VH-VL binders against Leucyl/phenylalanyl-tRNA--protein transferase (aat). Designs and how they scored, part 2

Target 1, 210 residues: Leucyl/phenylalanyl-tRNA--protein transferase (aat), of Deinococcus radiodurans (q9rtp4)
Amino acid sequence: MLAHMPAARTFLQHPDPLTREIAEGYAGGSFLMDNGDGLRWYGVPGRALVPLTEDAGLHVARRMRRELKHFRPSVDLAFDEVIAGCRGHLPGSPERDGEWISDELVEIYQHLHTTGLAHSFEVWQGDELAGGVLGLALGGAFIAESKFHRLTNGSKAALIHLAEHLDRQGFALLDAQIQNPHLATLGVYEVTDKEYRRLLRRALALDVEL

## First folded at step 6 (VH-VL)

Design P1 (from A3 with heavy chain E106Y, light chain D50A; framework fv_enfortumab)
Fold by ESMFold2-Fast, scan of step 6:
Structure P1 (fold): chain C 210 residues (1-210), chain A 122 residues (1-122), chain B 107 residues (1-107)
Amino acid sequence: as target 1 above (210 residues)
Amino acid sequence: EVQLVESGGGLVQPGGSLRLSCAASGFTFSSYSMNWVRQAPGKGLEWVSYISSSGSTIYYADSVKGRFTISRDNAKNSLSLQMNSLRDEDTAVYYCARDLDYGDYYWAFDIWGQGTTVTVSS
Amino acid sequence: DIQMTQSPSSVSASVGDRVTITCRASQGIYSWLAWYQQKPGKAPKFLIYAASSLQSGVPSRFSGSGSGTDFTLTISSLQPEDFATYYCQQANYFPYTFGGGTKVEIK
């Protein structure tokens, strides 16, 4: 990062060294991941972005729009359960052997949650946690690190509700890092690393709250 | 019983056309993305085409793009592949396959049909 | 397109043997790799998804491991019904791509 943006200043100038280091890495366009050989900073030539609105390209099928009303969204109500779900450790969720969220990364996310950088977004069906998204909120950018479902459509419902929530709050960017066929059906698209960094700089200047 | 049954294969001349069908039963067809995968005699598997559950998102392998058209009829639980301008390289067993939608990143072909044979020969 | 290189192309083995098949992606695909078993004249059968998750009904002697670019399928104690061709498939990017296959044959 060249300059500390007003909306991201709290984390880029945070007294906690770990929070500052992680915030600066993400503000520079990188993301932290364990790709099987330890924690490292990564970048991709094609960055996956989730449109925040249907006008911007978010694709919500009519059937899925009907299903969305059966899911209740929340923020930061079940942070540890969302991490467990993303790891495949939540009862009833798909099992994830070879998971990307190591014990070390869990500790990092829990620490970042205490400093306000890391967040969970949940969707519930009745009293049951149906799905969620683990991510970082930095300025007007939300970096969606991992997603899970336990009930049918829980992951899609979580991502769509999150996109709509972020739009209402004034966010400019929802980053999924890496494209996959499922994300593509929702309208997720790829931008070059250069374009991503331009979008990110704009988002970091926004003063918004999750 | 979850089942996919292909039909419509046969012998056709180069430049000809064939329409393959895949009948789905035992599951909610409209909830799953579907694929066509082919296998030439004595060769490996080659992905051909993808269609989303609603039919709104479609992808093709470069080798068939512009010649093949994938479609689905959710009311009839059927998947189709219209094959035009057939070449000898299109000779293969064609499988329809259900795309496993198991979480956000767990994609694979969990249910396969038994295949229908397409032979393009002069 | 992502190239999937599978090795060996063929392996001769006896019942009770440990068999290891490798698959290499030309770029990182995380753990988004599936394995299939195909017997002569039959459709492929789904074995493993997400590199290491065993499909329901598949015997525990089958296991998958790996991440990034290098993956392995292991059969810990080969049974008569396991003689088949095995394929890996990356499921992370369009177009979906398969390995060339590994034929496990009777020694």
Scores: ipSAE 0.000, ipTM 0.465, lowest interface PAE 14.3, mean pLDDT 85

Design P12 (from P1 with heavy chain Y102W W107Y; framework fv_enfortumab)
Fold by ESMFold2-Fast, scan of step 6:
Structure P12 (fold): chain C 210 residues (1-210), chain A 122 residues (1-122), chain B 107 residues (1-107)
Amino acid sequence: as target 1 above (210 residues)
Amino acid sequence: EVQLVESGGGLVQPGGSLRLSCAASGFTFSSYSMNWVRQAPGKGLEWVSYISSSGSTIYYADSVKGRFTISRDNAKNSLSLQMNSLRDEDTAVYYCARDLDWGDYYYAFDIWGQGTTVTVSS
Amino acid sequence: DIQMTQSPSSVSASVGDRVTITCRASQGIYSWLAWYQQKPGKAPKFLIYAASSLQSGVPSRFSGSGSGTDFTLTISSLQPEDFATYYCQQANYFPYTFGGGTKVEIK
């Protein structure tokens, strides 16, 4: 069962101070991370965006399209396992030497999950959790904080299934934050900070459910 | 222990061929993208090729494109580099390296093999 | 292709000295820069990722800074085991490109 999400304005006026503070930061175009020097708000001159459809530029290789049918998507079914996977702490996940999701960030994400701002998107192969995406859903924007895989193509399958799911639900924006070569193979593109803020404002006006 | 071990290097004549192998152990090989990086004697590091975890996405440096072929066998935990039409400029130590692609944060080469030497000369 | 320029090409320093190596990208790469240490006859060792994050097990005397196009690797108090060549690498675009290297010799 999918989670019911209020409009972005509901989070910006939320009675919980932490939820309100975090929602305001992201609504302003910033993102929160711990890059080895404590929790800080970050921004980039070029923001990485994932197209939601092939018409918009999403690239799904023929091989990957065949693979996608072996993964089944879900929302909020395994939130704590997805966080563990993103941290490299889930059994069977690839070993990760770098870690930006601190214990403090875990507690923040778990709290934001209870208030409806933070979500997990999972992909399964049989009964095995194959990969997932940790993110925030704010209006019609999904801000993907982190992704992981346990099985071959799990993170890529999770991101593609998420894009397709968001399109079906009426979302307008899938934000991957920072470009890298792996994301580029999926058609991820960069926009200026000015253009990102314009797109974000439009997405925040949408009242959609994840 | 997490390890990468290269083999297959040697002496070859210009125009000849060699196949390099990289054996992975201590981690789930099928979950990582892999790279080949080379270093000519007394020179710096030069990236050669990339292959995604599934093998579906491959990139080459312009200097080797059309002559080298990267491949992987996830069932055998092995990475390969088929080198054809070898030139004097291909003389180098060849390293395989794990490309750490984790979450939304991309990391470069966190583990490297010991290297295997390729010498192209008459 | 993104060109990575390192300076200096070599430096000779005494034990206990502060050593600073710079790396400049020909275009913006955000913070997606790694640093490696290579000792003679050995494979490179991963030191730093995302410009400033220290790999586990790397001594705290090593630090990195910078973003965009200008990056710095600092060794706060040089030790004999730090004799090596250091390389920066951009991890934002294909093809991946390395700096030319900086050779650190302990006097």
Scores: ipSAE 0.000, ipTM 0.448, lowest interface PAE 15.2, mean pLDDT 84

Design P15 (from P1 with heavy chain Y105F; framework fv_enfortumab)
Fold by ESMFold2-Fast, scan of step 6:
Structure P15 (fold): chain C 210 residues (1-210), chain A 122 residues (1-122), chain B 107 residues (1-107)
Amino acid sequence: as target 1 above (210 residues)
Amino acid sequence: EVQLVESGGGLVQPGGSLRLSCAASGFTFSSYSMNWVRQAPGKGLEWVSYISSSGSTIYYADSVKGRFTISRDNAKNSLSLQMNSLRDEDTAVYYCARDLDYGDFYWAFDIWGQGTTVTVSS
Amino acid sequence: DIQMTQSPSSVSASVGDRVTITCRASQGIYSWLAWYQQKPGKAPKFLIYAASSLQSGVPSRFSGSGSGTDFTLTISSLQPEDFATYYCQQANYFPYTFGGGTKVEIK
């Protein structure tokens, strides 16, 4: 086929068994995590969603809005570095003595990147990688698996720039999975698993690209 | 090097008021969310209040809602807790604590102050 | 609110002993749990985040495990300086909640 098809169907019907299996799991409302006992599919009763615009509830403080201008966003420019940052293995970043992204999960993300399911979103200050988000783009849904920072405000800038980028590209859903107080400061809210699956089904029908 | 220093504790009668302060040094204060955590004599830790890095998002424990007000001054690297209508059960050591901001998955209180003692007694 | 239950409330152990402290959440928190050490008259010290990740500078004899609702802090070979009260804290849901604490006393 000559036309580019970034829709969820391209992954749900992908010839690669791993890509198809992972896409099916996420399309069903689950997310993959290794919490020290191996790779398992998880779900939550309250799913954390990031509003894509300030009109939709994304809360960007005035000072942070000014700071965003100093960060340059990009897509898939430094995929391996973003994984390393999320694991605390990137030189110059704060050290993480523990990791949720195991060696096995790294290999899975790298493979999914080659098939077009996994992506990185980066923010830079000059030539410095300041922060980033690792995630999956499935239809009009972006599932943010992890984020990191190297420079002050880098992870927050990455998430805000990502939300704005997704809105411009026509995405409908930015999924952070699990709520915490810091995500709540940005306007992140929780929906029930039933409501999440409904929103996800609608997002998966969209034919958009990152 | 990285430090949080609390002050403003003391003895106060029930129904009285106190203002606690926390002075931050050695890090970029304006980039971190801050918390107040208290500990009654001989008891465990109890989270009291949260304020985002910008000061725009604030949360309180149900036990202090309507009586306590958290605020911050990023230009002065200071965090405050205004405590009104104090009760006997508010007697505790109050700690200022910084949230660890290293990705969405690693949120905890990595830096704590030494604490300031509040005693509510008639 | 998520209730965090620690057991035991106290334990007496000898230097060199393996000490195990348990923390249970009233609902699933995955692995979003931190452990703190508090010595008498001092502020809590950060030990472990994300259930099993040891903070830099913390001795390797400390380890954490668990996921979902059941979590464990283990001290593999107790030292005199480990006399302290240990607290778990869930970091998955707001408001933050702490366990009741476990006091480790050296025999």
Scores: ipSAE 0.000, ipTM 0.458, lowest interface PAE 14.3, mean pLDDT 84

Design P16 (from P1 with heavy chain D101L Y106D; framework fv_enfortumab)
Fold by ESMFold2-Fast, scan of step 6:
Structure P16 (fold): chain C 210 residues (1-210), chain A 122 residues (1-122), chain B 107 residues (1-107)
Amino acid sequence: as target 1 above (210 residues)
Amino acid sequence: EVQLVESGGGLVQPGGSLRLSCAASGFTFSSYSMNWVRQAPGKGLEWVSYISSSGSTIYYADSVKGRFTISRDNAKNSLSLQMNSLRDEDTAVYYCARDLLYGDYDWAFDIWGQGTTVTVSS
Amino acid sequence: DIQMTQSPSSVSASVGDRVTITCRASQGIYSWLAWYQQKPGKAPKFLIYAASSLQSGVPSRFSGSGSGTDFTLTISSLQPEDFATYYCQQANYFPYTFGGGTKVEIK
């Protein structure tokens, strides 16, 4: 087509069957996991959302605000290293309990990266990869699948820098799926599945780029 | 008036040492990251060193690592650069510069000193 | 280290001319790019941060554009006080690196 297409519609009508199938699943409000019994779609009654700005409820401690300056963000500069970090396989990263991302899911993310659906967001201290976020960008929604740190505060720095980057780019949603105590300290809040789907529909209509 | 004033430059023999100072006034010095930037005669700008607002995080250009030490005294509103094992290629005008703080980010060098000249004869 | 390449190294121009200076990073730096003006014997003067954000007090004839690896500084109508050397600088990664400079000289 000669006409410009919205980013979300590009993936939902993508010629690649795998990219289209995955995009449709996430557009419907589900997320993909491998919990040891194969790849399956999941949903939660309370969906964890990250505010994009401090005005919207993002809580950045004073000490953390000062440390953010030492972390420089990037997009898609170290995709395979970010996957390795999220799996606990990157040298210098803290050990992880078990395997979060199966070999099959790694192949899927790498394939989705080549078609433009999957992305990495990195934070660096000099030339050292300090932390990152693996996720999907679909319309104005960023679905943060996993995150890691190699250096102190790298994971929090990556998430805060990502939120600011998404706000600057015109995104409407940063989705962390499942709440935990560490996310709660940043102001992450839960919405019902019904409210999440409403917010997602609005975000998918936005024509923005990461 | 926001101002940075450098001092301590001079003529020194190769292998010698100099200590540069930068006096800050007109702003809350302890809230800003600081840098040293140099410029050799007739050449372009070269970043030398960075120190965070608290002094806990420090970076150096590879050309000066192990020889130069950046430090700050927030109580005295001063920045320092201790330069050891000086070489001919360290001959330059040395500027102290403030990193622009906007939001949570250091963006650019918004305030510069007038510079102090270091000449290493060889 | 990120290498910053400026083009041209010099340009001869007349008052009233539109001047364009280009800066290219060897890898992506987002919008973490600043522009400076330096006159002979003086310290650099801050012009632009975040690739396109004009510092308060800098004339509106100056503008910056670009993101990622390719950046441009434009002076829409050159004035006598604009004859100077201009530098780009990336602030995305340590070490911070400057371009080689572009001298805007009188024709």
Scores: ipSAE 0.000, ipTM 0.430, lowest interface PAE 16.4, mean pLDDT 85

Design P17 (from P1 with heavy chain L100Y Y106E; framework fv_enfortumab)
Fold by ESMFold2-Fast, scan of step 6:
Structure P17 (fold): chain C 210 residues (1-210), chain A 122 residues (1-122), chain B 107 residues (1-107)
Amino acid sequence: as target 1 above (210 residues)
Amino acid sequence: EVQLVESGGGLVQPGGSLRLSCAASGFTFSSYSMNWVRQAPGKGLEWVSYISSSGSTIYYADSVKGRFTISRDNAKNSLSLQMNSLRDEDTAVYYCARDYDYGDYEWAFDIWGQGTTVTVSS
Amino acid sequence: DIQMTQSPSSVSASVGDRVTITCRASQGIYSWLAWYQQKPGKAPKFLIYAASSLQSGVPSRFSGSGSGTDFTLTISSLQPEDFATYYCQQANYFPYTFGGGTKVEIK
């Protein structure tokens, strides 16, 4: 149903073979990972989704709501630094295990950034990069691949600001792939693979911009 | 190696003041939020104060709010706690501790100093 | 403030015993709970984060479980070096709060 997915069509019919190949994989409901045996497509029985608004179930504690105003959001201002942060390789960042993002996957993300499929979402305190999210924007879906912090609350602020930004821009889906306790605290919920693919098809039909 | 070393403790009279310091080494101090935690003789741990990596966000326990002031100097890799209007119940060993996020919101105090003793007595 | 209630306040045990310590939060904290070990005259040592994740270098006989309001620290086969006071700490809300501690003493 490419003819009914105008925003996603830009990447699904892209002249760059790699961009087209990666877009097709994600449009089909899979995500790309390197678990030490090379790049492979994965799926999960329970897909983790982030609500875009508090009305939809996003949980933002009152104290955190006050803290959010001290973080300035941006898009694509520090893409390479966000990748480095997600890998735990950013100078001055806390020690972190980011090894699932292989060197080959870094090169792919950098290439996809040049073709417009991969993006960074940053949050700043003054001139300091406080945290960020690395992801793919395909139609009205944002697939959040990884996130990091440098300053206290940086990754939480990045994810909340991203959700609110996506809602303002008309996105329908914020995909975190795999559930964990900290995401559950924020209101992240799981849907079946069948339900995820249904939601994804609807999101891919949306013509929105990050 | 990663280390935190507290100093500035001592004997002080009720109503007096003390300034505690914590010297950090072996890591990028400016990238971590920091805490003060205290422990009264024979009692449990009590969280006292928090400061974000930049120094812009600060929290205090209700028991010390208005009397204690936390601050940091990232150029000197040091954390401070200015304690005013000291009371008998402030008698404790004071620890500085590094606040580490293991995976967004999975906070723990992963590195602790050896502590500095504050005794409030006449 | 989140009140952390730890039980028992003390337990007498022998080397080789299985020891369980419980910690209860006055409201839901998901899995944002850490455990610390403190030996007499020493600073606390970090053991567990996110209720069940063992810090690197901590022996596998230590384990944590629980979510929401009810949490447990288990030492499967107590060793001489494990005689200490253990504290839980919630990491979900400011102010950060600790449990009252559980002293594991020689029987």
Scores: ipSAE 0.000, ipTM 0.430, lowest interface PAE 13.5, mean pLDDT 85

Design P18 (from P1 with heavy chain D104E; framework fv_enfortumab)
Fold by ESMFold2-Fast, scan of step 6:
Structure P18 (fold): chain C 210 residues (1-210), chain A 122 residues (1-122), chain B 107 residues (1-107)
Amino acid sequence: as target 1 above (210 residues)
Amino acid sequence: EVQLVESGGGLVQPGGSLRLSCAASGFTFSSYSMNWVRQAPGKGLEWVSYISSSGSTIYYADSVKGRFTISRDNAKNSLSLQMNSLRDEDTAVYYCARDLDYGEYYWAFDIWGQGTTVTVSS
Amino acid sequence: DIQMTQSPSSVSASVGDRVTITCRASQGIYSWLAWYQQKPGKAPKFLIYAASSLQSGVPSRFSGSGSGTDFTLTISSLQPEDFATYYCQQANYFPYTFGGGTKVEIK
């Protein structure tokens, strides 16, 4: 009945062993980090989810809605710069808490980008990279690994534009992993690990593209 | 002792309504997602509905969407299924089932109630 | 929806026999498959999860194998209490779907 395989199955059955292994870990509800002692799979009891629409609870202030018009969104135009920005290594950027993105993990993300699992979402003001999100797209789920800004509101603009983009493409889930006060102002909410894995399972069945 | 006990089944005319209940005991009900699964006479198992531990996430089989409503009361350790606009094909034994979560990869129904019979007949 | 096909629909066997039941998924489900046993007039009983892992208290004569699309439940030496209907269930995609069942009955 389907013309092609669901997007998640493409990675879960991928010929590349690394892509398969990483996709399987994330499909099971875990996320990969390096906290200075090597790569480890992590989980959290309260998983942070970003609503995709204002009707679903995404909080976009009127002033911020006007600001969004000044940011041009894109997908996969500056992948290496987005990684650098998330690590706090992009010239002119504020320092970010990105020490969990080790040199080893950078190589993994670059490899996963070539196989189509890892992506960057950028926002620009003119020709300047204003902010971005690094993540994985697996079925109808986008796992946002990290974000950064160079210009005022760039990080918030990137996340809001990403949510709206994902909604238009038919995605069901935008995963920010860990809640913080800044994310809470956007309407980000927490679900239990069990509820998250149920939502993830449904999202993985969707045949959508970033 | 971990137990699920269903009630509320009976005989009803097509277009009628019934409310099924499931009483949980012997475990922390609020920590588990719950399901309803049914079985028509002489037929196999069919999943009907899911509700997350908090009650925030709910799913239905296409055959019952818009007619059935699943809900839970964690303070009373109870699960409910409100069934409206009942059809002949809804005739089945309805089971309340607890969702087993053996780590990140394993999903199964580890505890089942005894079932309650719903007969929709003219 | 994922279609689960069980074979055979029924098998006649004697105590001591090796019984093999197969379950085939219309799409790859990795190892996300469970097996249940149901006796007449009773609720299903959980036997196996993740294709091959026995639930606590299930006798070792039961074993599961397979991955991807093809799965097998084996009872190495059938006992009187094993005459029942067996169901597979895929747990990889929503909605959850069950096989049609295999009835293991007395010869």
Scores: ipSAE 0.000, ipTM 0.429, lowest interface PAE 17.7, mean pLDDT 84

Design P19 (from P1 with heavy chain Y102T; framework fv_enfortumab)
Fold by ESMFold2-Fast, scan of step 6:
Structure P19 (fold): chain C 210 residues (1-210), chain A 122 residues (1-122), chain B 107 residues (1-107)
Amino acid sequence: as target 1 above (210 residues)
Amino acid sequence: EVQLVESGGGLVQPGGSLRLSCAASGFTFSSYSMNWVRQAPGKGLEWVSYISSSGSTIYYADSVKGRFTISRDNAKNSLSLQMNSLRDEDTAVYYCARDLDTGDYYWAFDIWGQGTTVTVSS
Amino acid sequence: DIQMTQSPSSVSASVGDRVTITCRASQGIYSWLAWYQQKPGKAPKFLIYAASSLQSGVPSRFSGSGSGTDFTLTISSLQPEDFATYYCQQANYFPYTFGGGTKVEIK
């Protein structure tokens, strides 16, 4: 129904064919990306996971913890602007070259946002959008598809605030798919595809809301 | 004020071991990820190893996996590289380098030490 | 691993010349590219990150541009202190990889 954000099982049974197809792919452990040859489903031998708490391994440097207070988090307040930021199209943002978020994928994400599968997480300094994360919420799993910054520390602040928000809401997984040096500084770790699917199965059974 | 100083290089025979150290000053060492980068005589730059600010995440170049161990002591503001089973190919100047931590997704090595020379003779 | 192909391997130039150095990645790295300057016997010096963001204290005659797989470092009016070897580096994937270097030498 309209008033509720659907749980993972309701997306898998969703009447919208696109929402159902995308949810099924992610529920199976795959992710959509364009690696220069069109949109395809991918899996990786080493899946990048973001710890949700410092106790679980999330690393928040002392300097960064002080900077976090300058950022106000929100959910779904600026979805189209977050997509634009991730594409490098937001005024005042650093350019992001080799954009994998095509015009077709923008339309897909906008559609998935209307059905409740796709979400934005924003961080603000005053009234200015400082950074954000674009992702999918499926059961107790959040799949972070892309992130951006417009102001200094905005991307890292968005990801840390998101992790803390997901922990408070009872989520079990924050999935970044592919490891990179930036993610590694936050304590992001890799698990095997087999272990990822095991963790995902548990997360999908959770009935939580973003 | 921000400074990295390497030490521990020298002449060693193939199969030998060396321990490199990097002393950091002028910044909060525990807040930055650190790297080792090397340069063979007359050649370009080659990344060797990465360690996160807490020490929990470590990566190595394939050429040194199983032979080199990176570690850090945040209480002493020091980075180390234990090099075992050294080969002629490991002959290089070894640089300690700090990852630029902008708090964002842009990364580069913004501060470098002056390097310490490792010569593996055969 | 990401292959970084840098060209030319060397360029002979005079003071006042515009020098252009190109760097190509074997696959998309967004703007996660840095440029370094290295003088003989010295450690590399950080110049540019995020393909086009100039490090504080680096002269404005240096500029970076490019996207995806194709990147350029430009020195608009070469000065005597700019004769050095320049390296590009991708920062999007482990392992970090560097270009082969471009030596800018006096004509």
Scores: ipSAE 0.006, ipTM 0.522, lowest interface PAE 12.2, mean pLDDT 85

Design P2 (from P1 with heavy chain Y106L; framework fv_enfortumab)
Fold by ESMFold2-Fast, scan of step 6:
Structure P2 (fold): chain C 210 residues (1-210), chain A 122 residues (1-122), chain B 107 residues (1-107)
Amino acid sequence: as target 1 above (210 residues)
Amino acid sequence: EVQLVESGGGLVQPGGSLRLSCAASGFTFSSYSMNWVRQAPGKGLEWVSYISSSGSTIYYADSVKGRFTISRDNAKNSLSLQMNSLRDEDTAVYYCARDLDYGDYLWAFDIWGQGTTVTVSS
Amino acid sequence: DIQMTQSPSSVSASVGDRVTITCRASQGIYSWLAWYQQKPGKAPKFLIYAASSLQSGVPSRFSGSGSGTDFTLTISSLQPEDFATYYCQQANYFPYTFGGGTKVEIK
């Protein structure tokens, strides 16, 4: 092992055409979404980023910090269940009358999971799946596509545990794409598209593992 | 059957206080953020306050900040709004509304109560 | 605060007509806009989320479009039960803000 190739390059040069195409889109700063009118690539003038540590601005309320110890984190133990949870289709999860993760997008995520680009991050209370995050790991960047909870605080615990896990693994970015009021409660902040692409370029150069 | 039922509205003098309650049933209340939204007679909708599923994060509209206090009791499946120093402009129907804040998928307000009327007048 | 401007404030139309309601945000809110229907004496009903996604059980004659600052709600063939006031709402920033409403009158 004399040659070293950053993790992002394994996907940008992957033998699977779909994996290369999706990796290229995200590496260029775009993200894939189905807003009810089909799959489209999106870009935003203000990109939402999750701080990886409390020192960097991640807001973990005192009572929530105490709750975190009751959640056991894992990677890729329940990928299909995490997708189902994000769609509101998992038994015991909050019901949704509509959804943005279409059947076509589910097939894409499942395929990307087999090639190593798409991942699930889970949090458990005992043997119960409490919440999770669906995302893509590309170099030192984690693009959080969706999250869910099944038990109280499960989605917040999943995102906080994920941020702490990514920090320990040497990741540089946790990307939530679009700001919303609920993400703002965790300290999520916006950067310009120009600054995001600069931060992304640096993250893509990192050779780290989830 | 998912349901939100408000109570506690009534007639009150300017400067007085009222406590509104919202009883939730048919869903796991502790898993959802909750909101209060009001509507003055013949006017549009105005957001009043937000409380996260655990109760740790709270936001208020500037018009009520310092006068209103939102709280929740997850063991009793109830949401409350303590309203102090009431003004004529607080006269409205007050709705309890559920906000789904998971999966980065925001419903805004997918379930609403029937509303409870607050009238501030002498 | 994000200002949400709806137009028109009212519209009178015949059954079968196409009705278009517009909503403009003072700042970019991406696609995080919801539409509600409110009938006289009732609480608002959730119609559309993420600008264009139709809530389950809402008739297909309703559709939403737009992103950033400019959004539209369209009723392709107005029915008598569509008599109501319609509100847009941005879900991207606190405080949450609503448009002023558009009253749709059949006739």
Scores: ipSAE 0.000, ipTM 0.455, lowest interface PAE 15.0, mean pLDDT 84

